# VHH binders against 2-(3-amino-3-carboxypropyl)histidine synthase (dph2): the designs that were tried, part 1

Scores and structures below are computed, not measured.

Target 1, 340 residues: 2-(3-amino-3-carboxypropyl)histidine synthase (dph2), of Methanocaldococcus jannaschii (q57907)
Amino acid sequence: MLFKTIFYQKLQKKVTTLFNLETERVIREIENLNKNNPKVIFQAPEGLKLKVEKEIEKIKQYFKQKNINIEIYLWGNTCFGACDLIDNHVKNLNVDLIIHYGHEKLSYANPEIKTLFIPAYHIFNKDEEEKILNDIKNFIEKHKSGGKKVAIATTIQYKKLLKDFNPSIILGCRGEVKEGDVILFVGTGRFHPLMIAYKYQKEVFIYNPLSKCFDKISEEEINKFIKKRILAISKLLLNKPKKVGVVLSTKKGQCRKRVFDEIIKLLEENDVNYLPILVDNISPDILFYDVDCYIIVACPRIVLDDYILYKKPIYTPEEFKLFLKNSFKYKFDEIKEDDF
Structure headers, positions and changes below count from the first letter of each chain, unless a header shows other numbers; antibody chains are not in Kabat numbers.
ipSAE, averaged over its two directions, is called F for ESMFold2-Fast, E for ESMFold2 and O for OpenDDE. V2 adds 0.75 times the mean of E and O to 0.25 times the DockQ between the complexes of E and O.
[cut] marks letters that were taken out.
The coordinates of atoms that the task and the answers printed are left out; those that the model quotes come from them. Centres of patches stay.

## First folded at step 1 (VHH)

Design k2
Fold by OpenDDE, look of step 2:
Structure k2 (fold): chain B 340 residues (1-340), chain A 119 residues (1-119)
Amino acid sequence: as target 1 above (340 residues)
Amino acid sequence: DVQLVESGGGLVQAGGSLRLSCAASGFTFSSYDMYWGRQAPGKGREWVSGINSGGYSTAYASSVKGRFTISRDNAKNTLYLQMNNLKPEDTALYYCAREYLEDSYFDYWGQGTQVTVSS
């Protein structure tokens, strides 16, 4: 149990920031199974796991009071997104329903087990909501006065809150931002803003609706990133790889088979020896093969954010293509719908 | 209606002990993490101790660690705080608080029980 916040702050401010876990909807869905002793698995990203644990207790109590038996599990492994579905992992358990928190279903990741997606919308009280909206409005007006159009980007958690701004909903691995001179990301952390910044090679302003503070991904930071990756690619030019590990994730939302096949073809065309590797979770510990580098055909953020953790160089498909083309125009790798 | 009612406070000499109780009603007590907080005169509220819903995880403020013990009886819907080796600086109004499930903040608290430690 972590006491990270001063009690005064917790008690004085009726903390108005809540995630809507849609308890009633979940319960209804379970009831609708019309099954005796249904088996339900709860999957949640790291930030929601503890909350979901509590939610499970709440749900258990509900069914207990109704004299309905239910078998419930919390998924204890990763949930990187709606790309990281667990249906294949729990198939042997005869699971009736999966509750997936924090994301919306991806069109290219279809669970074989009935899955209820709970976006976990962030709920604010009226005062907080007003403050957030006003801050964003003010930001927009400020830039408008300078002749600039602001495009709003956010995660699914804030979609409803920001509805009037017509926001672009983005993921860490993909996302299109609507037309604008200035991009404002509304959300927490830097994970998503960095993706946008790298993709568009443009500074991205950040507004954290919890702290009510502004930040930004600067051009300098973007350039630093690009330079590092270009350098990594350049090293391949200096030392052409003799053998390349090509790693394909089996995660449904990351199993970019078409990309994999394209990469394999390119390697063959260029007489580069390769080792095809299938994995579920990609981690430094499992990539110990006798290859010169790895192409990671999965979430590009594995490479872009965690490359330093790996003993051998790792590249996105796009990055490796740059090498093959002898190009130094950096191209951000992004998961596309047709990658599968 | 959610209710939290603290009891067990009083006047005690330095080095003495008290046991606080918080009676919970109006909600599934066993589903919630519970906390003790306190507010001394002229000071802000500070957390004192917390316990998870299952009672197997506990936390303490540095100022009370080793002296206070939080526990709960879910069958009785009651939260406890055993306070040993009390100090004058422990003088405060002690509150029982429920942590809301979704956002880890306190949504309900009692009226408090006064603890006064004399030197």
Scores: ipSAE 0.005, ipTM 0.229, lowest interface PAE 11.0, mean pLDDT 89
Fold by ESMFold2, look of step 2:
Structure k2 (fold): chain B 340 residues (1-340), chain A 119 residues (1-119)
Amino acid sequence: as target 1 above (340 residues)
Amino acid sequence: DVQLVESGGGLVQAGGSLRLSCAASGFTFSSYDMYWGRQAPGKGREWVSGINSGGYSTAYASSVKGRFTISRDNAKNTLYLQMNNLKPEDTALYYCAREYLEDSYFDYWGQGTQVTVSS
């Protein structure tokens, strides 16, 4: 009966995706602090916060059972990536350890407070793992028989699963990929594979390990994206800005001071008025100044994903440079080691 | 907020057919790959079938390939699973799911709809 079926659905435990939060490792690292009443902050991407809440409960119970005092906090603000280090926000709290979920340490962002990075690898069951690995192996073999070497790119969630394929791990807003004739992006979302296809001028296929579907980045998709950004730049050519807001993020992994300084120098050289703005988190609500547009010196995804939410046009540093050069050869902005 | 609501389950005899629906709201449905999973009593979750955001690429678990067809109607924000030649081992609570994105971990699963296949 339908009523009975609906009733059982109401009583059923919530279904959720499983990620390896490495509880034992976290506990061991806290114990290794060898400190009375250590202060520990847990930081996670928004979508993991409820799972991390449960993790904190387990860890609190563990230490309570051992009669060990511990001070635990969940970082309540957004965590966008490993570049989102909170050291400056909590300096005065004398924090002993930060647990940073869902990411790996970036080479260009060094935490001042001891930080344990927990990748939060996706846990697939045996049947799923077998299908994913076979699908990828078959893809590689098919292209190899056609004379093409396949380079694998993926994100942190799948690094362990795909270790035998020697994948390039996409970190933050960088699309660096190892050598290959074609690229298979194993992951979700289309931004990174689109950027890679444009950057390397190579075929980029997608294997989504959740839907287990293959897909391909088309030239039309690339052209549509590029055209939209070129159109935005063209508006600057048509209506030259008289005053520009230049926004620098103070987050360690996004505080691209050298890029900021370069942009300021270019604005001064071209006699363009500007307002330099320092911000921790960039959002539409805080950009209300009397300027014609903003240059966002931070993670490029803020511009590329969110530009429609802003009252004034926003641009990446690379996009603004294209305007100044009167160039229509689009170049994606990427965070690099030399930017800091 | 994101919601996924399954429907179309029920009791069916072996060899019969059912069509499951998953109504999606609170997000841009056409931008996401979607998939179906199922869970039988006493067993772990099993991935069943997936479909890309555009609806033209599909994948199936070997246990259901040739019998099940996944589809989507992006204009109606609805995911479907046509299940033919049903077997008793297909008995399970069926869930639809939206992919999480690599820069966040928002995973969404529906409440599920029960499919029971009798001999």
Scores: ipSAE 0.742, ipTM 0.925, lowest interface PAE 1.0, mean pLDDT 87

## First folded at step 4 (VHH; from k2 with D33A Y105W)

Design a4
Fold by ESMFold2, look of step 4:
Structure a4 (fold): chain B 340 residues (1-340), chain A 119 residues (1-119)
Amino acid sequence: as target 1 above (340 residues)
Amino acid sequence: DVQLVESGGGLVQAGGSLRLSCAASGFTFSSYAMYWGRQAPGKGREWVSGINSGGYSTAYASSVKGRFTISRDNAKNTLYLQMNNLKPEDTALYYCAREYLEDSWFDYWGQGTQVTVSS
């Protein structure tokens, strides 16, 4: 019985990253609906769903204690970003409130159902916060003493922590950075700093707030990535496609209809046959048509991150335009307000 | 399928050394930054050390700098923490972790390995 107790205690211990899910704010907003049996849907990125499941249980217990009826659902499909609004899918359910975790509202994607955006900022302990802030301050001062202004870019998880640095917030679909001689990207992964370094032709350093290590984007890394995409475009030049699938996402924040129409016009002008395809979620298993390649009019990360998973080559709209222009000056695709 | 499994903990006298290992599987280990954390009984979790994906940039908490060395072997998918000149206050459950990426939010931590330092 003792060994079973020890084993059971270990199963109850969970080591996990802490994000601020703003439980009190969510509860307050549900209460402020002032409605009998309100219907609330919780939406989250895949990696937050288990934490949100626990959040839902806490919220259910809170309202049970107050004898308030609440109809709560978790949106079970993947949430790919702030552009992934679900109000079209749930119109017929008379939903009163959507809780959207991990993002902020986008100007070009306006929900029709009342939506509360919860950024889910990373919670660091005090010692970690002090180290991160001091590391960044020291980096800025060293470059300032060398006559260089540092611009800070980061992602939503760290926006609150870094507020005093006035950072540019990198959205997965857009990478606008404020003016500076040097850019410090505070975040994880190398893709965003690589894109920024190429886009702005500036030195880009990385500070990873999890490992707390500094790093820098090399010219070799940039060239290697660009070469892969240029090679993919070159294959179209050598073997012009006979038929192209043109895929438009119906997700409100990804439904770049103006870009789609532009691509269709270009295909018609160049006498290229095509199949226009509407989908909600883009995945390899639903793209099985008899085409030579696909142009993915959605979030560019689908092409840039996942292209090897697809049986047929996939391209961004900007990459396909480069093919038509016979151009080797690579341009990253981004979602813009004018795309809709 | 992401798995992080720590090993190498145990009982050691103050001033002694231990080498912790973290075996990684289910992801491309060489593409991710990694870090160690620890939790002493009745205390909050403490960040200990981090390392970039290539293994050439490292960082340490002030409490362990000069005594601990983080390293990685990308060919063997293994993260290491060499702990020298151990002190009783280093007693803790040590966890390895993989960074989450901004789009996916998946956090991955191991179950931990116990380090106990006797005075």
Scores: ipSAE 0.787, ipTM 0.940, lowest interface PAE 0.8, mean pLDDT 87
Fold by OpenDDE, look of step 5:
Structure a4 (fold): chain B 340 residues (1-340), chain A 119 residues (1-119)
Amino acid sequence: as target 1 above (340 residues)
Amino acid sequence: DVQLVESGGGLVQAGGSLRLSCAASGFTFSSYAMYWGRQAPGKGREWVSGINSGGYSTAYASSVKGRFTISRDNAKNTLYLQMNNLKPEDTALYYCAREYLEDSWFDYWGQGTQVTVSS
């Protein structure tokens, strides 16, 4: 998500006071290592890096005052999510602990180095919290009076705030939502709500906790999005690719090897030539090969959000399967546990 | 109906400044991240800058960082782009758009406003 990454980078100026970085918890975890001169790496999304830098300074000062030596690094590369673990990159440094900000541990992505996940919960004042909770309660009651059950979905940043609603947490590219007649997504952005709306074919409302405003994913919006992707797929039907780049990410939470193998088999069965490409970070600049298009076997959002940045068409595995099957029933690509 | 109307474009010399405005209607403006994009002659559309719904988070293309500033007034349903130290390569039709997952990164963009920077 190149754009989101960029977008989050500047969130830093005002975001410094908006997220709980759980400084005490981090310090305790470091102390619990019971090691002389522990090596600790801090990993954060672009939007949190500057805030984390300040946290590092606080932590350094804390240990300095206690006359405890600590070796600290800020991870300078990407942090796209809990799928983007860095344990493999730092094996040579004998790191004792990784602090990962902004996400929770994924079941299918296991670090080999001890990693503390700090979800970075959004901080609201009491009045804001009350307003948000009341708005959501009112929404639920309104629909209940009409005989409809509301399912709540949110992102990790609002998990704590919405705990009493038993929300479904949307993690990365996974859109699992509990049972309901109507879904209320609490958060920012439209990707997750749109994905959920299409996946479940239910009404999806949006509540932005920052603006305190309600919105809705319309059928028209869904159809427009799907039509655009179908059009992209249909181009393959018009001009069958002679050679396809198949890109697999090495990131633990995105290295969907089983999906990759499946795609390769399908290409072979359909007599489509292909170039297998292995990369850590997927970006437009590294995809310059003599192929007609790329299948991105990684986070689906790379395709869905950033496809315009690429010189050649890029497709999710599911999208390319539609082409191979000559089907027009669109299916959102999602990372599954069985993909690995 | 969603409407976006851009204004403020014009002819300016290199090193000059312009301020673009985008008037939004037909939707809850304060609920959406908004973007500026541009299209230069013979080139595809590219994003220039984005701002979240609350206006506290901004993003910029590398080519405009340090020169352009995006802002919004939710009470007025208006998006702004302050463009300083303009360069000939900034010449383009500038569009405002609501956050949407589209190939162009834009939906419901207006007719655009032309910015021309002379050398």
Scores: ipSAE 0.013, ipTM 0.231, lowest interface PAE 8.9, mean pLDDT 87

## First folded at step 5 (VHH)

Design b1 (from a4 with F106R)
Fold by OpenDDE, look of step 5:
Structure b1 (fold): chain B 340 residues (1-340), chain A 119 residues (1-119)
Amino acid sequence: as target 1 above (340 residues)
Amino acid sequence: DVQLVESGGGLVQAGGSLRLSCAASGFTFSSYAMYWGRQAPGKGREWVSGINSGGYSTAYASSVKGRFTISRDNAKNTLYLQMNNLKPEDTALYYCAREYLEDSWRDYWGQGTQVTVSS
């Protein structure tokens, strides 16, 4: 019992990463397989791969010391989220366990191979935690004194830290926030808070836990974003597409087959010629077909974030519907459980 | 490739001042929040100061509040830390860092610049 405790303590002291990779939990899960020479694959977002590589080395050393053989692979391809599962890709390898870093399991994406999800919570020291929590508390109190209820939204990295605030967790492309007069988004970037601001038509403030700074989504920023997308849609009105590529992702969490079928039906009803395209990873280099534009039936962020990278216009299903309906009331595309 | 290069560190007497600079390259600097951290010998990393992408919101650790000023020049892709009334306890390796986005998990920081404050 003493040797196990010392080894775990030594492993904890060398945490060189900003993220909790839950080494002990991973090891325990592997041990629980009760298998000789288990085969384990590690999947991580691009930014975590090098950190995970180091983690793998630690894990290898642990099992080596125990004279247990383990077959380990680092997944070298994409990990865009919990929607990007690799179980189908590795069926031929008889994998015993997948370790998936950076996300939580999605209700609508079920791996067929046992998968352990490690959310990779950001590691703050005590002083930072205290500062972050106090800043948020003060923010809430300030608004409360003005008669406003604050709803907290955050991303998975900060879920544990903010547990006492009962935050809404923004998962992937879904922006569901609990009731409030004002929303405080705790996280990095501006996409999620912008989306939330538009969706709920409420004031959205931002607290960045890394910089410890407050910010706000302005109406101008919202309008600018929406105008860009409306402009993109309006181009279709000016020049009706003769042929449309409809791209469906095979990724479990993005394979929105019902949405795809709906879009196909709409195109047929409107006498729009189309090319159905099935792909795993969607990228600019694979969309070179003789079509006027593409409807991307996958993660809406592919369109919203990366549209500039594509040679031809790309649209979300919702955006293309607006074109077909001759409407300019923009609607954010979101992945829903019933999309599948 | 993303690069962050700190400069401006050195030896200074207590009560003295230093100005640190961080030159950023390889990304759209104006789109990211930035922050300064430091690491003293035998201690963990400590957050010092942060600034939003637009430069109009700033934050400071209690230990440096009123003494340090963070700023940025987005046109020059440079982050600054003005340090006044330096104390021996401010002795550390100071590093510049960029925020990571939740979708990429890519975090970046420089190699740091050494600040030593003598009593």
Scores: ipSAE 0.872, ipTM 0.963, lowest interface PAE 0.4, mean pLDDT 92
Fold by ESMFold2, look of step 5:
Structure b1 (fold): chain B 340 residues (1-340), chain A 119 residues (1-119)
Amino acid sequence: as target 1 above (340 residues)
Amino acid sequence: DVQLVESGGGLVQAGGSLRLSCAASGFTFSSYAMYWGRQAPGKGREWVSGINSGGYSTAYASSVKGRFTISRDNAKNTLYLQMNNLKPEDTALYYCAREYLEDSWRDYWGQGTQVTVSS
């Protein structure tokens, strides 16, 4: 067992990182602080933390070789997106720079502490790049020959590779897709292409850059997802809640106060009792109040991905509005600038 | 925990065949796209072949197309790579991988199985 563990560790050490962590850029930004013993925090999504740990080792070694003192911390809590800014948490530590991996800055979430966003683009070798780009070009040409314009949507990992296709960059909490007759989602996972297909009522294909396979979002897949959420809403219709918790996230990119106030107004107009709750991190453990359900005014993915983990039902603001209207025309919740 | 365990490697003469297997555990295998990669000594990782979650869409690197066949058995949580007409340049550590999801960033690979093709 110990031999296998040691072998596995050696194999991981020899495998080139999949993501560009821009080591030189990070070092330059730390040097540009022009401060003795600068204090720097590294923040990363859970799946990047071990790679960022190794990145920190490289950066420490670089500054050690230059006889420069630097105070480095890794933020130990999860990072769910660009909206997950930690500046309020570390305000009293006199932090000079935050390195935020895996995301780009949001226009509506401005950090108070200088923050360097490192997108962590996926690194493909030359042969892979050529195959991916040619596969996508061929797809576009086939549809162009049929008189259809293809709009490209992707996630941050592939933004650089796909730059010449003018892709729309889909965020976990918001997705806008440029004009097209057909949408090609370049990425992994099925939630974003499903949401896009429903939102825009257009054909959505998938190209997975890892498997390099094409796929398609089916109507059955969309209907199955929507049915699950409609069933959750219908349970409220059958058992009208007497008291609801209305949860507002204080994270700068999730603090949708305007949406929160709208929900409160609707509850008062419908004579539904409520408990207004402010939280930073929304988790099952902190939602233990005497309510029948919660309305989560934060990132919609908290409800859509995690609802099964909660002891009481949780809903997005849009889902709760559907309950009040007795409506079965589902609408995905999204974070927009005028929500704040 | 996600685990991927490759097997079926070994020493084979040029022109020969091998079948690689990848046993998957710790996740719902049928929900994820999978792929094979390889790494020759002193070289970086090279993508070899991919397959979608349903097993009906496959893709191959040009260097192996027509010689290798990827498949999966979702009932047995196993990914396969049938390797025919092997060449010395196919010598590498072969690993299976599960796609990372859009917001997870966590890459998943097996430890690999060595394939050595002699002249």
Scores: ipSAE 0.740, ipTM 0.922, lowest interface PAE 1.0, mean pLDDT 87

Design b4 (from a4 with S104D F106K)
Fold by ESMFold2, look of step 5:
Structure b4 (fold): chain B 340 residues (1-340), chain A 119 residues (1-119)
Amino acid sequence: as target 1 above (340 residues)
Amino acid sequence: DVQLVESGGGLVQAGGSLRLSCAASGFTFSSYAMYWGRQAPGKGREWVSGINSGGYSTAYASSVKGRFTISRDNAKNTLYLQMNNLKPEDTALYYCAREYLEDDWKDYWGQGTQVTVSS
């Protein structure tokens, strides 16, 4: 019957990736506020929002069963990273607690509203965990037999799983790695291992915990990426800009005012006209000014991942400095504590 | 929109073979690692096999190694799983997946194709 078919379709579980949202810790932190009707905002990256919506329902049910009133909001805008603190946006709402999923607190981005960071670690089945850990152990042992020390780098999703390997935790725009003869990046995507391979001039291998495959960053891949950015810089050398938009993000973890001021000084020293622009979220549709190019003082991934989406050329601060030096020795831009 | 559509499942006698396909759209297929998972009724999901973006590095769960072969055709945006010497224990809903990246966190799973292996 049609009714039974519809009913069984509703009961079928959808396959989904499991992330540890630390429900008990969130509940405990809310209870520890020791307030009647506390106001709590949940913030998450776009890909976690549906899972966080379900988490909110669990938490609402918990407090309903205890006859405790609670005011819960989901932050509707995307969360691009740990740098995306919302306390300035909601400071006049008397918020008691912000739950920030998918990231750890950055040392240089201090929230003014109490914020609980929930890393949302990837949960693997026991069989998967065993394979991942053994694959990595075997890789390390193989290189040790050749007299080489392996440094492990990973991203936040795998930090807990890999804790016994003492990994470096890589952020999108900062690739600081502990000392080693070779580097094993445990994670997804190729940008971080490419950046690390170029920065340290060392062999970088990849272990992807999802596909469970090993891979390696090739010199061809590095050269292709670098050549694209060098070509963009070369266009400035051939057609020197008359007016430059200098864009500063107001997000606490991206508001690199010291770098912004340095760029302004360089433009003034070289007699280049400029328009200083403040934005919260940088996107192609809001950069429509009468300039020849933009210098994006924010997370460098905005330039490196999204440049093709913009109608005018965009550059990192380090790329613009290379133009001024007439240098082709590329340097990745990174967010540092002294940038603020 | 990212879409993953599996096909090629069905009923097969033990010892038989099937080839699963996963048609991908809405993203640059050749830039991403892919993998297959499966879920038997009443059981948790199981990772089956993975392949890197270039197609030259593969990995297999111990339960399928030597019997299953993962491959991809980047020109056709298609992922494959050749399943040989099938056993009743291989009965499951098979789904393909694309890796999430650290900055997007998004689930990228197909709806699955049923494989049933009879004794």
Scores: ipSAE 0.760, ipTM 0.933, lowest interface PAE 1.0, mean pLDDT 87
Fold by OpenDDE, look of step 5:
Structure b4 (fold): chain B 340 residues (1-340), chain A 119 residues (1-119)
Amino acid sequence: as target 1 above (340 residues)
Amino acid sequence: DVQLVESGGGLVQAGGSLRLSCAASGFTFSSYAMYWGRQAPGKGREWVSGINSGGYSTAYASSVKGRFTISRDNAKNTLYLQMNNLKPEDTALYYCAREYLEDDWKDYWGQGTQVTVSS
């Protein structure tokens, strides 16, 4: 019993990463397989791969010391989210366990191979935690004194830290926030808060837990974003596409087959020629077909964030629907459970 | 490639001042929040100060509040830390860092600049 405790303590002290990779939990899960020479694959977002590589080394050392053989792989391809599951890719390898870092399981994406999700919570020291929590509390109190209720939204990295605030967790490309007069998004970047601001038409403030600074999504910023997308849609009105590529991702969490079918039906009803394209990873280099534009039936962020990288215009299903309806009331595309 | 290069560190007497700079390249500097951290010998990394992308919101650790000032010049892709009334306890390797995004998990920091405050 004493040796186990000392080893775990030594492993905890060398956490050089900003993220909790839950080494003990991973080890425990592998042990619980009760299998000789278990085969385990580690999947991580690009920015975590090197950290996970180090984690793998620790884990290897642990099992080596116990004279247990383990077959370990680091997944070398993409990990865009919990929507990007690799179980189908590794069926031929008889994998016993997948360790997926950086996300939580999605309700609409079920791996066929046992998968452990490690959310990789951001690690803060006590002083930082206290500061973050106090800043948020003060923000809430300030607005409350003005008669406004604050709804808290965050990403999975800060779920544990903000547990007492009962935050809405933004999962994937879906932004659902609980009721409030004002929304405080706790996290990094501007995509999620921008999306939320447009969706709910409420004031959205940002608290960045890394910088410990506040920000706000302005109406101007929202309008600028929407104008760009409306402009993109308006180009279709000016020049009606003769042929449209309809791209469906095979990724479990992005394979929106019902949406795809709906789009195909709409194209047929409107006498628009189309090329159905099935792919795993969507990238600019694989979309070189003789079409006027593409409808991307996958993660909407492919369009919203990366549209500039593509040689031809790309649209979300919702955006293309606006074109077909001759409407300029923009609607953010979101992945829904019934899309599949 | 994203690069962050710190400069301006050195040896200073207690009560003295230093100004650190961080030159950023390889990304749209004005779109990201930035922060300073430090690591003293035998201690973990400590957050020192942060600034939002627009530069109008700043934050400080309690230990440096009133003494340090963070600023940025987005036109020059440079982050600054003015350190006044330095204390021996401020001795550390100071590093500049960019916020990471939850979608790609890429965290960036520089190699750091050494600040040593003598008693």
Scores: ipSAE 0.836, ipTM 0.951, lowest interface PAE 0.5, mean pLDDT 92

